# Ledger of designs, part 21: VH-VL binders against q9usg8r228to453

Target 1, 226 residues: q9usg8r228to453
Amino acid sequence: IPESAEWMNHLLEKVWPLINPEMFSSVADQIEDVMQASIPSFVENVRVASLDQGSHPVRVVSIRSLPSGEASESFSEKQASEAEHKDEPEQQRKQFYNFELCLAYHAKPVEDATSTSARASNLHLRIVFYPGIKGTVGFPLPIWVEIKGFVARIRFRCELMPEVPFLKNVTFSLMGLPELNVSAVPVAEGGVNIFGLPLISKFVNDAISAAANEYVSPKSMTIDLS

## First folded at step 5 (VH-VL)

Design s55 (framework fv_ecleralimab)
Fold by ESMFold2-Fast, scan of step 5:
Structure s55 (fold): chain C 226 residues (1-226), chain A 125 residues (1-125), chain B 107 residues (1-107)
Amino acid sequence: as target 1 above (226 residues)
Amino acid sequence: EVQLVESGGGLVKPGGSLRLSCAASGFTFSNAWMSWVRQAPGKGLEWVGYIKSKTDAGTTDYAAPVKGRFTISRDDSKNTLYLQMNSLKTEDTAVYYCTTEGYDFWTGTDYFDYWGQGTLVTVSS
Amino acid sequence: SYELTQPLSVSVALGQTARITCGGNNIGSKDVHWYQQKPGQAPVLVIYYDSDRPSGIPERFSGSNSGNTATLTISRAQAGDEADYYCQVWDSSSDYVFGGGTKLTVL
């Protein structure tokens, strides 16, 4: 049967503005590292000053269960056959729960795009470019980058354990590169166009996509919770 | 990008031995289950054996026709998979593919995500 | 031992839908995976767990599995889809089992 995600979206609407932006610092650092590796010779440095989720939430389009040791006949048969050959103790056997999320984000329309507070309602990055030659740092150039939208499919594998917290680790992987659209907006009135805003938008889009590619299947990340 | 490059194939006489290597790059080799799959000239695919990741005890398993004659091993420090073939028979003539098993998505997976280009082993007198 | 049966060949006209079957006793209770192999190349996974697509595989490729037959469906067939296609399952008595392969010709 179809699974409804409406309750999750209701929860996200209420919780999203309450998330501490500091929780995204590791993602911001990874994006910064990718950008730093790609800057042209006339730019000495680039920094992600902040990554803020805003007040407009991401939406869960769908959630579905994936085959696991208890849900898949193939997995269950293979596991039973393997246990006979390897003679593994009951205490060493693993239990898993697998699922997939489809997430979509679309920025909320902002009537006054020159207002910092109005722009802050959407998911955004603040980026600072430092022009320079041979290590000499020039004036910082602050750029506001709004995430106009994305679509991502993420698979999760959860290893279960009988003791609190019942979740030993979580592994996640992206099922392809997220579809991503970003837009660069000058912080100062009309004046910041050394690279051109379209070029900056493309540069940031490419950097976020490259950072995300580190988690695209078959690559994954595991978080140990035990 | 994921790359698997096999080497070590060649012509051997029945009863001989041969060692195949597979150099892996573009993914975390130490976390991957690895398999060998072969294909006789003009024929279909046949699974040979697998080796699990270190976190899954590095255990091996083999298809009945090769059990006791073939040994799979891995060197995670070199990102290399090996297939030691002993007591070779004419029936072992095939292109041998190095493959990753899709263990990374969920446990107990039984599909093969990525394949190398293959290396030809010919057993003939 | 467990056996998978595929037709030797299937033909499809450009833009039409090709269907490649994989027959097995009670195969609907197993997880079926599909591989594409072009001449002189290594196999490529195109469908896993009956109907899931790996990243990079177009949505024209789909799969189903029920009863004694699993099916790989390729809609809007293109010349580049010409290849040998193999189905594969795991079985407790036979380990990893591949079908004999089906050659798809796009007319």
Scores: ipSAE 0.000, ipTM 0.408, lowest interface PAE 15.6, mean pLDDT 78

Design s56 (framework fv_ecleralimab)
Fold by ESMFold2-Fast, scan of step 5:
Structure s56 (fold): chain C 226 residues (1-226), chain A 125 residues (1-125), chain B 107 residues (1-107)
Amino acid sequence: as target 1 above (226 residues)
Amino acid sequence: EVQLVESGGGLVKPGGSLRLSCAASGFTFSNAWMSWVRQAPGKGLEWVGRIKSKTDAGTTDYAAPVKGRFTISRDDSKNTLYLQMNSLKTEDTAVYYCTTEGYDFWTGTDYFDYWGQGTLVTVSS
Amino acid sequence: SYELTQPLSVSVALGQTARITCGGNNIGSKDVHWYQQKPGQAPVLVIYYDSDRPSGIPERFSGSNSGNTATLTISRAQAGDEADYYCQVWDSSSDYVFGGGTKLTVL
């Protein structure tokens, strides 16, 4: 039976604005850590002041089921799994449900490009650069960074359990680096563009991509739900 | 000029509820990020929580001591900010200040540029 | 959780320079804001982003921030400067953090 993404997109449109932005604080911290590791000598510090999803949601492009059982398990994981259960009597066999999800985000057009508040309907970050050397800090340089779009392919492995709620954990892995397009946007007309907005856009794009690389196959992350 | 006027403070018993209001004038309220900051008698300032403008998703953030008990909301048609306080504790006794966060892109939004005169909330048996 | 430390009180003679410190781990990497509060009144922002003055604040007020200490400096102190002074930063783990406050007495 064909899997339709239309229902999922209707649900995402309804729930997206209701997602607690604090759930993104961990992601913001990871992006900040990558940026701080990459700042040039003439920048003392960098801070991600906020990461906000806005009101415009991501969309599910496609969803497809993958073979159950061993499809998402690496050779190392299979070896570890076999060793773990080798001498255990009355062991429960593992049940998996595997699927692949393709997500796309496209920022919606904004009428008032000079207003940061107007741009907040789209997924965005606010980043503050602190020029200077250690112990000598110049004026903070706040930058608005809009996520213009991304495309990500994610594989999920769900481990099932016989007891309620029947879902023990979820493991996810990216099928490659996401396609990502970000834009640093000017808000104040009087500012001197010392670093260049395109250069800042590239720096932020590279930092987000590097953070995402920690979840690119064969790397994965598991969330325990039991 | 910017004016913020708090109201709704008073005496309430532990476990009770109280709703504070802040009437704003002299600026475009719908564009402003708003916060509540409190001060216990004879003590220092403590941030309570914030609400962003609707154009900035209208999201709220709370300090750990009040998260789950306090709710911040706004009515842009009335230029009014609200703080709904539930399950009040004696340690919530304080003067509550309504404040605007700086909305200047070049200076950021993590400071408090205008303050109301405050309203006293006393949580006591 | 991130903590800011201020002296409980500082005294200054009329016309002299007062210095109020705000201590914090690597506070020089953060933006420090300062508020003045007179008895029975609401706080007033006097310095933001380490050293910037809001409109209407006298040039006698200045700020600095380096290493583990931020400092609010009030030159040519006047009787009207007598107040409680609070420093404030934003921290990713603690959001908005205020110092305990310093009572400035102008003798």
Scores: ipSAE 0.000, ipTM 0.396, lowest interface PAE 23.6, mean pLDDT 78

Design s57 (framework fv_ecleralimab)
Fold by ESMFold2-Fast, scan of step 5:
Structure s57 (fold): chain C 226 residues (1-226), chain A 125 residues (1-125), chain B 107 residues (1-107)
Amino acid sequence: as target 1 above (226 residues)
Amino acid sequence: EVQLVESGGGLVKPGGSLRLSCAASGFTFSNAWMHWVRQAPGKGLEWVGHIKSKTDAGTTDYAAPVKGRFTISRDDSKNTLYLQMNSLKTEDTAVYYCTTEGYDFWTGTDYFDYWGQGTLVTVSS
Amino acid sequence: SYELTQPLSVSVALGQTARITCGGNNIGSKDVHWYQQKPGQAPVLVIYYDSDRPSGIPERFSGSNSGNTATLTISRAQAGDEADYYCQVWDSSSDYVFGGGTKLTVL
């Protein structure tokens, strides 16, 4: 129903700024690893200094249950078989809930691009490049990278349990490579040549896409919550 | 890269038996629901049956025309799917495809995402 | 048993839009999947869950499903799109059901 998705978006709007940025450290590390593996010969190192969600939230565009192929009927058969062969209680059974989400993100327009606080309202990365073509001790080059937008379709399988918190584990998978638009923005102190910003944007976009590809179907990630 | 390779097809007389094999690679076979789909020469696709993953008790289901005559089994240690065909009829003449069910290997997804090249079974006197 | 009906053939001119229908009782309440099969080859999934595209399938392929009819739409038809197309659903009484197939000819 559209009403349920709108309620979730209203909740996300309130909760999003309260999320601890440290929860994204794993994602930042994976992006850093991909970037480090792809650095050009004139760069010695690259680091993701921070990945911050900002105050502007992602939106749930749609939610779809996966009714066909659900485990409820097959699990009922398996549960009956298990009780017959292993004396498992008939009331004990695995319950699964499968659904698909379409998520979209669009950066909020920023009136004063030189304001750090204004730019921090959107999802962004701070990346530091360490030049090293001649092995000379150089200064780090900090780059501010804004996520202009993305669209992702994610499938979830939830295993339920009778005890609090009622959710035993969650398996998720991306149903394709997310659409992604990334922009490197000017840094007042970084000495970044504006001529190089499109190349940096492409480099970062490619790295995020490569990191995301590790979760694209048939690959998945399972989080144990029990 | 997901690969499915069928074998065992050939000519057999009505009332005879034949066993097809499907060698799978490139995915976690033990977690996948596996299907047999056939296609008579110049005709459309017809589902034959499936076998669920071990997690889903490895249960089998069959299309009405083959129920009681065909048996589907799997050997997860060898990543191989089998179709044992007994009491073959001329109507069973078809190319038999081995196929996987979806990316949601835990519960199935009701669609066939990867297909083998097929193996021809001809039932004639 | 549950039954899906497709036209035997559909013709489309190069660069035009082809529409292949799949008729079924209350099919709009089911998840419809579409397969492309070229002569001598195995089928290839081109649309799943009514309208989703697998990786590698061009955006020219789209799907819809409502009421008693699901439709596969191929925009800007190319010679390489010439093939047989099959719709497929899962039904609790009939398990996996395929349509009879539609031969698409690109003129």
Scores: ipSAE 0.000, ipTM 0.438, lowest interface PAE 13.8, mean pLDDT 78

Design s58 (framework fv_clesrovimab)
Fold by ESMFold2-Fast, scan of step 5:
Structure s58 (fold): chain C 226 residues (1-226), chain A 125 residues (1-125), chain B 107 residues (1-107)
Amino acid sequence: as target 1 above (226 residues)
Amino acid sequence: EVQLVESGGGLVRPGRSLRLSCTVSGFTFGDYWMSWVRQAPGKGLEWISFIKSKTDAGTTEYAASVKGRFTISRDDSKNIAYLQMNSLKTEDTAVYYCTTEGYDFWTGYDYMDVWGQGTTVTVSS
Amino acid sequence: DIQMTQSPSSLSASVGDRVTITCRASQGISSDLAWYQQKPGKAPKLLIFYASTLQSGVPSRFSGSGSGTVFTLTISSLQPEDFAAYYCQQWDSYPITFGQGTRLEIK
C-alpha cells in the first residue's frame, strides 16, 4: 500500500470494531428491498436481520487527491447554486476538499470453520427466508452470508466551512460497481439443500450489487455534518 | 444563464499580432476554466488553449501548433478571458470560439460546456 | 497525441431514422469523451459528456455509449433540427483532441 495511506489503515484497525452496526441499517434496508423484489414464487418473504462489520477491517489500498476548491461543482450545480444564492450576495464561495479512495476487503481465514463466533469476526449478513405459497407461512430459514471480499473505488467531495469542525458535508460516489464475492452458509444443520447454497450466494451477490448501483457515478449520496 | 461574447477578430497580415477577448456574463467567472477552440474554413474543431480558475492555480496549456506564439490569460475583475496571438500565420485563419470548460466532480473535466458565437480571424497577405 | 477518428465522415438520413455515429480513439481514454453538435453558421453545442451523460436541455433521443477506444452517438428518431455536423472530443490527456466530424445530411 502507499505510505500516505498506511496511517489510515492503522486507524481503521483500531476503530473498526467500535462502529455501531446500526449505522449500516440503511444499507441493510436497501439490500432487503432489492431481495424482496426478486424473490421466487415459492418464497413469501425475505428479511435482512443484521449487517455486522465484524472485527476485521476494510483496507485503504490507495488515496488520490483530486482538484479542489470552487471548481468541484458541475456547470449545472454551479448555475443552481448561483440561482439559489442570488438574493444573498454576501454568501461565501464554497470550498471543497476532494479525494478518491480504493478500498479492499478480504475476509480473514477462519481458524475453526465450525465456530459461529469465528465467522462473526468477518463482515457478514444474517438473512431470513420465509418459504411459502400464496400466503402460506413457512418456517423461517436463517442464512449466514459472509462477505469474502470486495474492491471499491469511491470518490469523496468534502464541503468545508469556516467554523469548527470545518467540515459541512461529505458527498460520495462509487466509480463503478464494486467487485464482490460472498458465500452463504446455513445457521442450523439441515433444512437447506447444499445445491441451493450457490443459488442463494448468487441471489445475495446480485442484490448487493443492485443496491450498490444506486451509488454508482453519476449517482451520489450526501451526508450533512453541519 | 452563462453567455460568452468574443471580440477582436479581423483581417491581419502574416507576422502581425492580434488580441481576442471573451466577455463572460455570470456570477462566478473566476471559478470557470476557460478554453479557446478554433475552426478553419471548412475544417473541423481544433483545441488551442485553456486556463484554469485561480483556485486551481491559473495553470495554462497550449496546442503544439500555437505554443510559444499564443498566450491565454484572464482578468477575473472584468470577467474577460484573452487570447494574445503573436507571429500570426496564414494557417491561423479560423473562427475562434471561447468556451467555459465543464467540471463535474464525478465525471471529470475539460469538456466544452458553454460556447460563444465565435470571432473570425483572417490572416492574409 | 490521441487521435480521434469518426465514421462515417458523412451520412444521409431521413426524418424518423435511427442514426449511429462512431468515434475511435488511438489509445484508451476510459470514458473521457464528449459529443458536440454544430449547425451551419452556429457555434458547437455540448450534447453528451463522460461518454454517456446527457447534457441538460438535450433531447432524450440523443444517447452515447462506449468506453476505452470505441464510442457511439445514437439519435433514436431523427428530427429536422438534427441535420448538423457532429464531433467527438477526448480529454484523457493533453492536448485535447477532436474527431474530424460527421456531417448528417438530408437524404
Scores: ipSAE 0.006, ipTM 0.457, lowest interface PAE 9.9, mean pLDDT 78

Design s59 (framework fv_clesrovimab)
Fold by ESMFold2-Fast, scan of step 5:
Structure s59 (fold): chain C 226 residues (1-226), chain A 125 residues (1-125), chain B 107 residues (1-107)
Amino acid sequence: as target 1 above (226 residues)
Amino acid sequence: EVQLVESGGGLVRPGRSLRLSCTVSGFTFGDYWMSWVRQAPGKGLEWISFIKSKTDAGTTEYAASVKGRFTISRDDSKNIAYLQMNSLKTEDTAVYYCTREGYDWFTGTDYMDVWGQGTTVTVSS
Amino acid sequence: DIQMTQSPSSLSASVGDRVTITCRASQGIYSDLAWYQQKPGKAPKLLIFYASTLQSGVPSRFSGSGSGTVFTLTISSLQPEDFAAYYCQQWDSYPITFGQGTRLEIK
C-alpha cells in the first residue's frame, strides 16, 4: 500500500516556482542532442531554446520505503572487498537509505490558449527547427511544446555518512520508461502547418523518451554530495 | 527485445571437447557480466562460471567441479560469450544455460535477470 | 561454500491456495537472495531479487520476505500457471549456490 505524500506535495507547491530554470539546462541539452541525431534530411538543425518548469508543480503520488541498511554492496564490490580485506578484523559496511517515488504531472487547463503568459504556467519546451536542403538553412520554425502530463516511478539509493551533511551520494533510476504526453503548438500565426503538429509532437515525445531511457534500470545516475 | 541464444551442444564421448556459444541481442553486451548455469537431467541448478564486463577487467571464476577443464570467454565485438569444455565427463551431462547478470544499482544486488533457452550436452560412451 | 536448503522439497496445492516455500542459508547472507521459477522443459525465470524485490512483469501475487538465514516465497492465490519448480539462489559470496528446488504440483 503506498504511503501518504500530502505533506510533500504542500512543500512542492511552495518550492516549485522558486526553482532556478538553469538547473534544467543539462536535461535540455540531452533532449537537444537526441533530437539532433534524429532529424529528417529536410531539417538542417534543431535547438532547444529553453526548458521551463512553469508555476504548476509535479505531484508526489506515493513514497515507499524499501529495504535499507548495511548490505547494499554489489556482488562485484563485495568480491573485491572480500579479496582486499580478507584478513581484516572487521569489514566496514556502507549504510544506505532506499526509497521509491511515484511522480505525476498534469498540465492545468488554460482558458486563453493564445496567451503566452497563460501557457507559461505549465511545464514546457521552446524548440526551434531550422529547415534546410543540401546544407542550406531556411527560416527558423519556433514551436512551443507543452508537457501535458507524465507518470514516472523513480528509485533512490542514499549512501549515508557520519559527517555533516550525512549524505555521501544519491543514486537514482527510472523503473521503466515514464508515461509521457506532449503537445506541440505554433508560437506565432503561420509558423507551422497545423497538419504537421502531430508528427512534431511524436518526434519530441520520442526524443524525450529516448533521453529518459539512459536512466531506466539497470542504468542509473549518481550525484556525489561529499 | 533482450535475447540470449545458446548453441554448440550435442552428443560427445568422455574425454572429448565441446565449445558452447551464447549470442546476445537487445542490450550493450560489454557492460554486463555473463554466467553459465547447468542442470543435469532431473536435478537442480548448478552455477558453473562467470566472466566480468570489460570495464571490470574481464575476470573469470569457476565452480570447483569444472575448474581446470572449462574456460569462459567473451567476444564483445561479436556479442558472443563462450564456454570451452575440455576433458568432458559423464557427470557433465546437462542442459547449459547462458545468463546475463543484472545489477540492481538501487540495492547493490546482482542477479540472473535473463536466461537463454539452453543447449543440451550429453556425454556418453 | 554456502549451502541453500529449501523446504518442502515438494508440495501439492489447489488453485486459489496460499503457498509458502522456505529457503535456509547455512550462514548469514543479508538480503542477497533471488527466487526463480522453472516450468517443465523451459529455462528458469527470475521472480524476486534482494529477498523481497519483485522483478518487472511478475504478478503481484508473488512476494518474498526474510533476511539473514531464513527466507520465504509466498504465492497469495495460486493460479494454474504457477505449478512449477522454484529455486532460491544466494549472491553473498563465491561460489554462487542454488537451493535443491521445490516442486509445486496440482493436488
Scores: ipSAE 0.000, ipTM 0.447, lowest interface PAE 12.3, mean pLDDT 79

Design s6 (framework fv_ecleralimab)
Fold by ESMFold2-Fast, scan of step 5:
Structure s6 (fold): chain C 226 residues (1-226), chain A 125 residues (1-125), chain B 107 residues (1-107)
Amino acid sequence: as target 1 above (226 residues)
Amino acid sequence: EVQLVESGGGLVKPGGSLRLSCAASGFTFSNAWMSWVRQAPGKGLEWVGHIKSKTDAGTTDYAAPVKGRFTISRDDSKNTLYLQMNSLKTEDTAVYYCTTEGYDWFTGTDYFDYWGQGTLVTVSS
Amino acid sequence: SYELTQPLSVSVALGQTARITCGGNNIGSKDVHWYQQKPGQAPVLVIYYDSDRPSGIPERFSGSNSGNTATLTISRAQAGDEADYYCQVWDSSSDYVFGGGTKLTVL
């Protein structure tokens, strides 16, 4: 790790449990869509009931500043072109701050494996499979999926503005597919054959990786804060 | 189709000067970050310096061995990149490549996606 | 200053898998790009951001990067893969850094 981010990790330890899980609803929806497209013929439906961060935080392994300025995705000169074609006279240059985060997550060991509250301390998903053929009555098979670990590199481009809150928007992109390890465990006493859990773990791992691939460079997502 | 064509290479004496040109076509040159990369005969690749687009202030950065001796400039009206080399040394002998910097829009400095064929600069002792 | 280390040469038999390494202190935290250079020709980008392929690069080319070593893997090696291969990163103290290059010989 060349540059330490210990101050940011101290902040994350305090803030992590306070993050509203609803912030992850769009990610959960994308994972659900990928899974739904991949279910076998004998599974009628699949649903991601929740994606919860737990109380054990992700850690920032490193943070590094990137050079200011933009590589054009297609040499379009978007800023000069937009300034030329907009009604408002925008001749002043936009100011950007670019940086990269390397994030790592490692689940906390569960001392009491039967405790749901102990398991909920780690980042997890609740997934419900509905077995059956389309048009038949399915019964829900709830599965608890723990995120055992991941490593992700994310680049951020922040557009600055002179007035409060000083941050106009944030664009982010994943620098390659995250390394991801998940584990599926049964929630119900019956309904799920224990021999199926490794296959379910692989299915969910593949779905999360496929959903993440939609944000892998050169693809990006922009959040408008103004 | 992106094309980069270098010219201006040749034989120069130590302490001399030489100006290289790179003619660009097939993309919007004015938006591109442009780099020079060199390769001494039988040796590896070495970054020389780059120039940002005018949209990104047109600033330049240089590798330590050439800083203060080399100057990179661009003429967007002619789609041409330049490398002015002053106070040349024998260790500056190399093929000089003109290259565009990558398509990732978080930085214009990460990788080199298109390369010209190079022009040979020989600084004789 | 940051340095990248590559083996001087690697040999592979036709149809077999070649692996070319790029060593650097904590290189797994950096973005690694790979270039192929055939004799008398300009370099060509074959892998960027550790493992992504530019359009036109066959699936036989793949990359990985973790810890202190990045690796370019060329499966089902062909005669046309014989070339020099260079890894490259950006570092805040050294800007753009290239490895010394590895000559791949296809037997």
Scores: ipSAE 0.000, ipTM 0.424, lowest interface PAE 16.0, mean pLDDT 78

Design s60 (framework fv_unasnemab)
Fold by ESMFold2-Fast, scan of step 5:
Structure s60 (fold): chain C 226 residues (1-226), chain A 125 residues (1-125), chain B 107 residues (1-107)
Amino acid sequence: as target 1 above (226 residues)
Amino acid sequence: EVQLVESGGGLVQPGRSLRLSCTASGFTFSDAWMDWVRQAPGKGLEWVAEIRSKADSYATEYAASVKGRFTISRDDSKSIVYLQMNSLRTEDTALYYCTREGYDFWTGYDYMDVWGKGTTVTVSS
Amino acid sequence: DIQMTQSPSSVSASVGDRVTITCRASQSISSDLNWYQQKPGKAPKLLIYYASSLQSGVPSRFSGSGSGTDFTLTISSLQPEDFASYFCQQWDSTPLTFGGGTKVEME
């Protein structure tokens, strides 16, 4: 499985920069919703303007096969399913293919640490804070947030079907909260209070972790491919 | 109802062999990972062996204390798991439990959710 | 092998008391830890799996916490039926290993 992971990493390096960042809009929306629910009283609104993967890819550390087919159902799930189908002759049961991925991301050091264009090569978010009190909005405060790294262990359950393309849906779940490090980077024009940046980094880190917690086992998300 | 019933325990002399059986009922046995766990009189729990399902190639694992002497096996047609114990020692004296590993895809085969009442093995002259 | 160190080995308590039992792994096991209860003369019963998930049918006074190497089982208000032995167990890697056990005795 280390050999398979190395091949996938070479492929991932080629395709990563070609991914349309807008494909991450649903993830950005989830992060925004969590942040909006957690803003302090002196901030009226917060928006995730973009989530961009950059040119530096995630790495597949390992791939592991898990019990598949009929064996993938829990005993309580099987008992419930068998009770429902007690009187049904030879009804086809679901078939699953299951595996686990370990993914790691480590941002590349930039030659000029103060260059925002160089930092754009790494995975990042653009966030806008709207300071304000009840009924009054201040000027928008744009913040650049770089993802320094993460480690995630993800399980995938693929439901198979006899018709092309043979894959009906994919369910995934995180096996614990991802390890995550983010940092806020200064705005080039120096209009941001640099002493607030570590607090913003923590706020964003906590929000991403909270959003990810919605997919931590036993919680999951299913993507329907049919 | 889900049930595990152990049998085959008894008094045996050091160096001899004994085979334990565990009959399962009330669930799809062929999908389950099965374990043997023992408890010496007045002592704590010690995991002995595990056998996985056909989907996992009937893979087996053993505690170091029994590796090479004990063999775990199963007969899916009869819903029975076996523990063949060879070269028995006085230290093998214990109540032997048959357990089912609960399977949840998201957490794995990670907890022993069903236990039998146990069968007693006494190794003495 | 991963060693599981459980403390205390015994605790004397009265009905209504809060009881805390700890379990320490010799290396990180993430949340791959279960807790079992064993009453005298009976087989063990699963209480908590995956460090903090309460097994169905187990009273809410039982709770588990921790991750990595340090884990805790808490009984918030001890009842007469809770006087028993408690064991932690890791499943991160084979061989599966149990803690030495904690006997909860009437004071």
Scores: ipSAE 0.015, ipTM 0.499, lowest interface PAE 7.4, mean pLDDT 80

